# Designs tried in a protein design chat: VH-VL binders against Uncharacterized protein B0228.1. Part 6

Target 1, 207 residues: Uncharacterized protein B0228.1, of Caenorhabditis elegans (q09220)
Amino acid sequence: AVVTPSIENHKMENASVTISKVPISHRPRGFTAGSDSKKLAVQRFKLLISDFLSDAQLSKSIDVAAVGMHKGKSMDDILDDVYTRLRRTLSTKQISELAKAQKGLVEDLDEKSAKLVKARVKRMIVYSFDPAAEQIHKYATRPSMAFALIAETINERFVGSVKDLIRDVLTPKEYDIFRKHYHPHIFKLDNIGNNTEAVRTTTHETF
Short names: E, the ipSAE of ESMFold2; O, the ipSAE of OpenDDE; V2, 0.75 times the mean of E and O plus 0.25 times the DockQ between their complexes.

## First folded at step 1 (VH-VL)

Design u10 (framework fv_utomilumab; at its last look DockQ between E and O 0.40; V2 from the best seeds 0.00; counts 0 for: pae E 8.7 > 2)
Fold by ESMFold2-Fast, scan of step 1:
Structure u10 (fold): chain C 207 residues (1-207), chain A 125 residues (1-125), chain B 108 residues (1-108)
Amino acid sequence: as target 1 above (207 residues)
Amino acid sequence: EVQLVQSGAEVKKPGESLRISCKGSGYSFTSYWISWVRQMPGKGLEWMGIIYPGDSDTNYSPSFQGQVTISADKSISTAYLQWSSLKASDTAMYYCARHEGYDYIWGSYEPFDYWGQGTLVTVSS
Amino acid sequence: SYELTQPPSVSVSPGQTASITCSGDKLGDKYAHWYQQKPGQSPVLVIYQDSKRPSGIPERFSGSNSGNTATLTISGTQAMDEADYYCQVWDSSSDHVVFGGGTKLTVL
């Protein structure tokens, strides 16, 4: 069986609410735009996942969980890399619309240093897709997991599914390597809507 | 080759309506913002407003809100600037210009990288 | 409303360094762009994001931006550089473009 780490829509209500606050006429879609935008998005997604595929290939020989995907990088460095690749994947207008949906944040950008601007924008973009991703910094021992979960969340929101994107970018063999060496983890909310502090695997438990 | 080609010069009387155009070519017209900029004779550049042709989302300078209408027809890659009733004070060169939008890494809107050749509008009795 | 102030004119001798300033409240917290306009022509982007040069713009053009002042610097100024120069920012709080009043550069 294929085990693909993903953050499912029903576990990301706040991200869905954020997207739904923006009228559809004000939400251009890079993946549903003309051929130029879709082609660029596919190329940028390939770059986003290339490091993971390389690390997974190497990790296969030593039976690890894609460890070292970002090779000693801090969580902030990983979020920086993910943000940079998301910017390439998303159109400038899509990024602008997401930023504007968080009322007042754009007003502060020009008044602060570049590093503070980068920090606020990274959090805004990442957390707009999955509010639970705000807890990623709590599990710095698994940087590759944080990167892959964010990437999958973006793919689910903009291409409908990871499977659709994989058909265009990854070969069946590359996808098999990806899923085999990536440990699925998700952010879960309890029955009353409270966030959990721990990241749990997506593997179902049967008793 | 990216080009923005504007309509020709116009001579009008006060009270007349007018629509001038800016046709984009050599790029994905619906993926870039188009701004209109006024330059009165011997004066500097004034930003009038902006449109995203993909969904016709517009934003206007407070000085031009209600004075002009900006629109676009993506089927022919053309943006428009329109007046319902011209005034002598509308005599100016009008430029359209393209940009990519806001760059969040640098905290700024991208510059106007390509400009149209300008449309001279003269309003006189 | 946000405003940018430029000197109306700057004069330099050929080969001298020209310095054109643009002043605004906390301008260094924003990214400034610079446009060159020759008589009868459309503006041309010469510097973007404070200090970056577009392809085709000579290396003698440079820029900086700190505090309340952005500066366009033209080293080894040539007669062909004679033009009006405009600084520009985006005021993200109001979501509108602001241009400076323009500076006429004369090379004598």
Scores: ipSAE 0.000, ipTM 0.451, lowest interface PAE 16.0, mean pLDDT 64
Fold by ESMFold2, look of step 13:
Structure u10 (fold): chain C 207 residues (1-207), chain A 125 residues (1-125), chain B 108 residues (1-108)
Amino acid sequence: as target 1 above (207 residues)
Amino acid sequence: EVQLVQSGAEVKKPGESLRISCKGSGYSFTSYWISWVRQMPGKGLEWMGIIYPGDSDTNYSPSFQGQVTISADKSISTAYLQWSSLKASDTAMYYCARHEGYDYIWGSYEPFDYWGQGTLVTVSS
Amino acid sequence: SYELTQPPSVSVSPGQTASITCSGDKLGDKYAHWYQQKPGQSPVLVIYQDSKRPSGIPERFSGSNSGNTATLTISGTQAMDEADYYCQVWDSSSDHVVFGGGTKLTVL
């Protein structure tokens, strides 16, 4: 098969899709307690990103991320820490499913192209979350405050823009193959925001 | 400091059983794959098989399937290579080697980063 | 099953460049690793993932991999580089490790 070379720089020069480097601020009255904020982050992750992981696995992953962000670690290092620890907690079934996805990706592309596709996906996640991680480092005075900021960052618009960026940095063939093997069980690639019923409490001004 | 320390040289007769060992230290033994590699006198390296000590998942080279048993005891950080009935053709140097294997999360194809010192097995009548 | 082929020997004069090849079908689509084995010693990793050097390996060791051929290159070859060299891949389709037959590098 002919695999189109990466067009990363060309796609980045196309200004039709932009990713916010600073998350949209939402400041509820006071911060939610650390446990409640973590529960919210878990719920949003499962809704928007992936329900592949258990609540316990996600809770631990968020703990690792929050500490790393609070300490000012790079997003690359934080992601590596999270995945290294998470990998050790995966069930046999989860490992088998990841193995099948990776083998399918390699079979439909090749070993080096499959690695490049996954590296580009990781780079877009890092690129998208670096500004949020910096904000958390600067403004979360305790690790528990990082939970609330993480939960705020994981919203439909931001996650949707990350998914759009992932689509843009892959060729259509690469994206279709990645989606075939990872979506929706391992990684949700479709946006929920295609449904206009997301806001139930808005009303028009009455005369 | 990562180390793989293998059991000492063995001199055996055909038909005898044998189990040789590879003890890992300085790392999380259950988080890395261990391969066994044969090197016959004057010959190259031959991969025999692999085990993940964390769950004892094993895979054998077709040439060695049914000829040896690979196992591990994670409580003492030790991998084993075992013959039920040795042949003269089993005379060789046997290495254990560590690697992350194939990391299905990020697609890493890791090399053998640490090797044991080797165990010489001599089988003669 | 997947096979890797190496020349059985390569000879080079001190200070010259040695090239050791490893051939396999579509090898450029795989990551190649290289090991050095001196007489009576265990193998030592010298190049991984085609071209990366582990800590402690001199810059004169380099590697490449494209098409059907991976190459280990040693520039400024020294007497201490005299050894057997093996290429190795992980064949993901079979989940097997594959070694080349080895190349004896002689420094005259």
Scores: ipSAE 0.012, ipTM 0.575, lowest interface PAE 8.7, mean pLDDT 82
Fold by OpenDDE, look of step 11:
Structure u10 (fold): chain C 207 residues (1-207), chain A 125 residues (1-125), chain B 108 residues (1-108)
Amino acid sequence: as target 1 above (207 residues)
Amino acid sequence: EVQLVQSGAEVKKPGESLRISCKGSGYSFTSYWISWVRQMPGKGLEWMGIIYPGDSDTNYSPSFQGQVTISADKSISTAYLQWSSLKASDTAMYYCARHEGYDYIWGSYEPFDYWGQGTLVTVSS
Amino acid sequence: SYELTQPPSVSVSPGQTASITCSGDKLGDKYAHWYQQKPGQSPVLVIYQDSKRPSGIPERFSGSNSGNTATLTISGTQAMDEADYYCQVWDSSSDHVVFGGGTKLTVL
């Protein structure tokens, strides 16, 4: 009698995570030359995205984002545009890494849960950048200004907030699985200061 | 502009062989999948199979496995659907359609974003 | 084999909301796409990845997918929306593309 464990459909109550607005303190610092601003933006994006993407790929992605923001496109549309362009430039190796990560995520969470996790992550990214996009649309009169504002927006604090939002919107299990397959080779999910939390989860299973 | 142009209508007899074509233009032909879809008169869409022109990787619906052959010539950006021996039941509209395959970022199989105009095949005795 | 079920026909008055359903086992776990086909024409993508609209598709078209059912919704239905609509998924187990049976939308 193979006791099929009744997978109790724990109705994960959609905990409406009240996403607190990430305060973007945009002090207009002196606009560096457009090229320098873009370079800085690329470097700042590396706080969130690993060396998985080349500088050239990041630069092009920032171009698409900057133009989209300047035109007042939604961040969701901008991300789709960035992705659409980026996917066409991915190397075989990069595609393989993404495929591996996706496969692992689906294996650990199943197809539905994997879909939902990625959707939530995307939503947090969109949410985080929405205020910046609005400001850029309002104040950037030139593309070079858009780059500067993007670079200024993406600082360690901002990136930290995005990472925290991603963590908070996922269950601990979902986060661990997501981290397992995407960190650090695709996304940098750890905050620069908190190397200490990775050690705590391994110690509780051994007693 | 992305276009899929299919070969013209065909009128054939049972037992005859046939190959119809789908030519892609305005995009990298080897970077997208091409599917063939059958639509019988007054009926719905039926996926027949798929080919990746870059390496000629093919997959067939079980209903069409062994019944048709899908191939591609990347040198002329053309995909083919062929029968060795037509049946009256093969009378239908045949569409080719393009898609980008599996999106590994979002975990989505991409939709058919462009379609050919269709090729009507009539098999009558 | 994975199967998608659609109602054979749906009727709606001009200006009203039309809903076309597509049902399949754990369909909510998959991404659903929708195609519009007018008489004598090729299918056209109208919704992809459950709820996304391609460029050029009116905002009155929307989609959702949960549980075992995907739904195409057309708000403020117009006469030009009269067509056959097909849902489509990719089944990962078989590596096959699957279409629904199609729904004829009539605008009365």
Scores: ipSAE 0.407, ipTM 0.765, lowest interface PAE 1.2, mean pLDDT 87
ESMFold2, look of step 2: ipSAE 0.000; ipTM 0.485
ESMFold2 (binder alone), look of step 2: mean pLDDT 92; pTM 0.939
OpenDDE, look of step 2: ipSAE 0.308; ipTM 0.753
ESMFold2, look of step 11: ipSAE 0.000; ipTM 0.514
ESMFold2 (binder alone), look of step 11: mean pLDDT 92; pTM 0.942
ESMFold2 (binder alone), look of step 13: mean pLDDT 92; pTM 0.940
OpenDDE, look of step 13: ipSAE 0.045; ipTM 0.578

Design u11 (framework fv_utomilumab)
Fold by ESMFold2-Fast, scan of step 1:
Structure u11 (fold): chain C 207 residues (1-207), chain A 122 residues (1-122), chain B 108 residues (1-108)
Amino acid sequence: as target 1 above (207 residues)
Amino acid sequence: EVQLVQSGAEVKKPGESLRISCKGSGYSFTSYWISWVRQMPGKGLEWMGIIYPGDSDTNYSPSFQGQVTISADKSISTAYLQWSSLKASDTAMYYCARQLDEYFTMSGMDVWGQGTLVTVSS
Amino acid sequence: SYELTQPPSVSVSPGQTASITCSGDKLGDKYAHWYQQKPGQSPVLVIYQDSKRPSGIPERFSGSNSGNTATLTISGTQAMDEADYYCQVWDSSSDHVVFGGGTKLTVL
């Protein structure tokens, strides 16, 4: 879970504002790369979230230099190449799980909105496996971590957009009702990051 | 209201065992890291270690590795700091704090307990 | 092991700008966070990730971090700002939290 304070623009009496998020499997521990690499990765994810909230040119929000820019190729070409290579490193089961997560995120959206969300998810996957950051690649075989980052980004986008209404008019009791009723996609994803979803836990898998 | 409530002050003798607690409320306890911080009388803040209550994953400062045990019971939203054998040098204020993480890095500690004063003397 | 160095004390008159520094090797490559602690009280996060303020923290608090030095700046300093201030980073090389030694701010 990550706190997203309304610090810069929107404020509440006696409050740091928190966004309840899907429990996530990503861990800062295990990153052996220097703080430079960690800070760059964090800055890239923040830029992706910021661009998604500003709702515009998602493909242009990517730091091309950080992805290992290729001469004569567009950002979309680089993303497609990296995504294709990542698909080859994932098992059939992991690819299926990613596809199911994407469907859950877009099933209630119009075609234009679904396209933007799918582009965002693709970029989040690519940056979870950033070729320029080798330490991140050790998690390439862990779709639950990629799912957690995707779910957290989508949750921040969705919840963040309504957080201002919450601060202005809702009591804590009303917020709980709002959270349960108007964040159905967040509840659908509740178990993805913590890897407790029944379909992924099996004690009798022998193949 | 998001808060961390710690157990009360303790007065102990050297060699005794002790466990102090930190109970979270008003948030998803299993979704946030909990750090433990020591402050010796009149001294600064020292980080002891951290736990993710969702899976009880722990990491310790080298100065405290083997000296204390950090654990959590998610069924009651409580984190613990434990000594098997107290020393006079363990006399200090002990804080628990909710540690923010953001993607690939740990961030600041946004919610702090009120502190537990531990006095170890004969 | 990574270390953060702060001056032990800083004095300022009411209304003046207080500047509290935190020094460490390549500190600008890490995120610096700042805490205020008044006597007998728990620390309070006043700045996180170099320059961001938590909700409820006055705008007169600001932060910066570049090179080897992070700075907490308090403009129009008030008597209520008297406290100990601590800087903090997450050291990715050792995978743990590091605090500075603290700075006592006196407003006289």
Scores: ipSAE 0.000, ipTM 0.442, lowest interface PAE 14.7, mean pLDDT 66

Design x01 (framework fv_bexmarilimab; at its last look DockQ between E and O 0.03; V2 from the best seeds 0.00; counts 0 for: pae E 13.0 > 2, placed apart)
Fold by OpenDDE, look of step 2:
Structure x01 (fold): chain C 207 residues (1-207), chain A 124 residues (1-124), chain B 108 residues (1-108)
Amino acid sequence: as target 1 above (207 residues)
Amino acid sequence: QVTLKESGPTLVKPTQTLTLTCSFSGFSLSTSGVGIGWIRQPPGKALEWLAHIYWDDDKRYNPALKSRLTISKDTSKNQVVLTMTNMDPVDTATYYCAHRPYDFWSGEYAFDIWGQGTLVTVSS
Amino acid sequence: EIVLTQSPGTLSLSPGERATLSCTASQSVSSSYLHWYQQKPGKAPKLLIYGASSLQSGVPSRFSGSGSGTDYTLTISSLQPEDFATYYCQQYGSSPLTFGQGTKLEIK
């Protein structure tokens, strides 16, 4: 009686990492005029997320995002729209830098794994902006309000949370490889917190 | 406009080495993310990837043919050269070079522009 | 290596009809790394679809691609006389880069 060992197919239960929705507690303070809010969003993006894109490119991207959010589009669709528009405006240098980063990622991993890493990163970005998008869709009656909400969303705490999420969904090796190729050139993954000292000094003197 | 053109001998004897040159214009192999690949097609048969080279001189080969293949580039001349040793009648095919760009977001890994190909016959 | 199997081997249709071509991978391939080419007799292959569903610039909108995992499809909504050719799928989600054996679309 040849006892065929029953290979127990351990169903790797896809542990649905319930990513706790970070409550965006920020009540929109005094909405500066729509143009100022957009500028602020651009500045915060460059400071906290990436300075890879020009102000003009970011401004246009924020326009697309704001309109998309206002209309209730999914963040996935919004990101695709932003990309589609942005792609047409990228400089040769920007394209080359992105290509180099991508190639490096693929070299250190493989094409399949690289794609998976990028997909996870994108998913975390989408997930993080979903609450803001929902709020804009529900409450923004004007584009200027959407810009203000976007600007408010882009802060050190938010960006830090996104960074943590990205780190948590990647293996340490994947994260290091991703950081190696995409930081500091495209994503400011490690610069979150070092510039907080410069902003604190300006508020104390006027009172 | 991006263009590629294959050149080299159209007749090779068995056991000899084939050397093909891909001359291109409209782009530079100094540009990050740019690559050129070689693909062959025996008459009436499917396409077979041989090798490709990137702007940074990184090279990839078909594992089944790796021992016989060498790919190199001359960026200043806008040329890529493929050598294949120990040619056999079974290697009779149209050989193509093709442009292969990269894109960060969309993942453009396809051969978007091809040369016209050159027929290489291996015969005694 | 990932083997791409295309079906049918030959497809005979008339102008105006809908064509559906299948490409099945022996292993899962990311959609980003699956592409479709058209080849006419005596000509080099032409890129039609990249990333499973993205239409290459200059390709008519009657061409479309879909699929995920192991199963991918190229669709031509209404065949034109110039569409009768051989079609190849290609993957590079895993080394080595491989092509399908092709589907010949011929006029009925």
Scores: ipSAE 0.352, ipTM 0.733, lowest interface PAE 1.0, mean pLDDT 87
Fold by ESMFold2-Fast, scan of step 1:
Structure x01 (fold): chain C 207 residues (1-207), chain A 124 residues (1-124), chain B 108 residues (1-108)
Amino acid sequence: as target 1 above (207 residues)
Amino acid sequence: QVTLKESGPTLVKPTQTLTLTCSFSGFSLSTSGVGIGWIRQPPGKALEWLAHIYWDDDKRYNPALKSRLTISKDTSKNQVVLTMTNMDPVDTATYYCAHRPYDFWSGEYAFDIWGQGTLVTVSS
Amino acid sequence: EIVLTQSPGTLSLSPGERATLSCTASQSVSSSYLHWYQQKPGKAPKLLIYGASSLQSGVPSRFSGSGSGTDYTLTISSLQPEDFATYYCQQYGSSPLTFGQGTKLEIK
């Protein structure tokens, strides 16, 4: 995993407290303000992604992507293959925690929007918060394929939403550490023809 | 070993409310990834999904019938209850409850285990 | 909402023959959310294939599924007497969850 021990310890302690605070069976959908429900989902998601990818899993992701490229598969098919392969290495508990995190993110959404968010969370694990996503981009032999991974996978609105949720949970300094560890490409969007100080502003470090 | 069984009235008069209970064993509806749905089938016609409830008490309804439907669970009794208001003769059907697990990675699974069904006739 | 249209409505074949049943969606559906069920008269449906092509545990290998996008197919390679039933496809790629109208497989 690329996350530092200090960030992991903080996320784990906060996730444990938050998860045990309100049992799932006692939290009706849409009853609490969306920010609180989403905070719980973010804690579960961070807990899961922090330690589930090993060097072996990263190597496997690269191998699966390379095979798909040789077979001429679409990028979506290649990414689904990578996702399916990585999923086989997860424990039942990790799968269960991901399911809860996904539900928390869609809790206040209508069914059509929930479907879109579910699809984007699946892709986000491969692309935005998975070190394998950077390796897939690195090994794409065609510029159009690399551009497709960036443009099609990183839905700026969804990635921004997840980034905002993480920012709301972490301190500004912890957020800066997190952003540097998981996926640097998430933050390149903040600096492309738009507000280059967006990250500074959102982390309270503006002056 | 997972089993589900539907129970409720076999005859309902027009305008009355139908209440059906799904009793299950071999799993708990408090377990992550567990979900129970209700499906009906009018005589000689296709299957129609009605409602679904998940382990976290999240609920989904068929928009065509949403105003008439309520789904709830009693985890301690291993039961899911479906209520449908303002019954009409066109609602005559066999009503099934079925187990449909949820998996984050693969998404919504199929209805892998079904109850035997209960025939509800709506007539005067 | 996605409408699933199954064809043919009725298929008359003899034991030993190959059956091919089609399911067409009004809009594209991810194969992971397309499933097939078998229903015999007076009985509950039974899951045969999930995710368009994955065989459910305990289902004979003569059953197979394929397809993507809007076009899906269920194939029975060599019909057995117990296979004469009604078959339904089902999607939950888009809400609401819908079923096809069914294909009745009957003895010729």
Scores: ipSAE 0.000, ipTM 0.453, lowest interface PAE 15.1, mean pLDDT 67
Fold by ESMFold2, look of step 2:
Structure x01 (fold): chain C 207 residues (1-207), chain A 124 residues (1-124), chain B 108 residues (1-108)
Amino acid sequence: as target 1 above (207 residues)
Amino acid sequence: QVTLKESGPTLVKPTQTLTLTCSFSGFSLSTSGVGIGWIRQPPGKALEWLAHIYWDDDKRYNPALKSRLTISKDTSKNQVVLTMTNMDPVDTATYYCAHRPYDFWSGEYAFDIWGQGTLVTVSS
Amino acid sequence: EIVLTQSPGTLSLSPGERATLSCTASQSVSSSYLHWYQQKPGKAPKLLIYGASSLQSGVPSRFSGSGSGTDYTLTISSLQPEDFATYYCQQYGSSPLTFGQGTKLEIK
């Protein structure tokens, strides 16, 4: 995991995320504090972020994340914990698909640039979710409460803003190449609704 | 659990072709996203990379030696074969094969497991 | 081709001392693809550090790596008798894959 000072500086300058401040008693309809919330988080992850992992792999990953968030671990440490668990369960097909994506990225950029692109993407995920993880730590008194808050955090607008930030932190060439090799199976980069883009387009037309 | 072993002739004459086999166990080369490389070391000298092959049959060669090298794999036998043509006394070295893991986050790993090596002597 | 130059060529130290081994690249190398190996006489190299600073499983915590760009360092904080060996750096951030010429760490 290579990171650069420029990514860290961009993270600090763009640090502004919100998380639901709704107490558990006021949480959105359809949520429960138990395993139903975890199933919703899995469903939303597959819809908005990635369907590369199986439901079982995602469920265990969310367990690791929820425990880490409850204990107040940094998002960077949480992602490392999740990956350590996941790598033991990846199929040979999943490993081959990841390796092909990496080789394609290297062919189009070079090994140094490919590594930097992936590091920047990881840093933007950490930057975007770190404040939410801290809020979950403050409000979730049990790991099971973290499932509901994780599911609420994984929504179209928030995930869309993270995807926009990833696009902004990469050059257009880097983004197009990353998207070419990772989207949509490994990492979904297009927004289904793209309400932020539609709103911005309407604003530009007005001006 | 991952193990590698080099085999082949230990003595060759100048101009002959050297064929070395890397026999391995504990991983699959065809479906695992990993690779195997060949590295040599002349007695008392530094390591020199020769070639490596990936699970998807992608092959890379040291450009200084590429005209003399061929690497291939036989997935059913768990073997990788290196052929080096036109051997010369300067090619006298210990030849190693080594495992290269692949990791999603970090990209390509170093050579994490090596065979014991086989000394190949080219008569002057 | 990226040339890795290791210094010093030979380093003579006593057990308990701190060793600092340098690897300098002729061009910038991503630290993710800069690795360190230990080799004892008559044996194959052993991976110590990958990605400039990550310890391989089973490597003692007295080993550490650092650096970026063209300048990389392997440090052994308190030398043990088993640490006297030859050390190589390696890059594959750019083809062809290259090794440094080695630093021999010997007992004084």
Scores: ipSAE 0.000, ipTM 0.497, lowest interface PAE 11.3, mean pLDDT 80
ESMFold2 (binder alone), look of step 2: mean pLDDT 91; pTM 0.934
ESMFold2, look of step 4: ipSAE 0.000; ipTM 0.459
ESMFold2 (binder alone), look of step 4: mean pLDDT 91; pTM 0.937
OpenDDE, look of step 4: ipSAE 0.016; ipTM 0.552

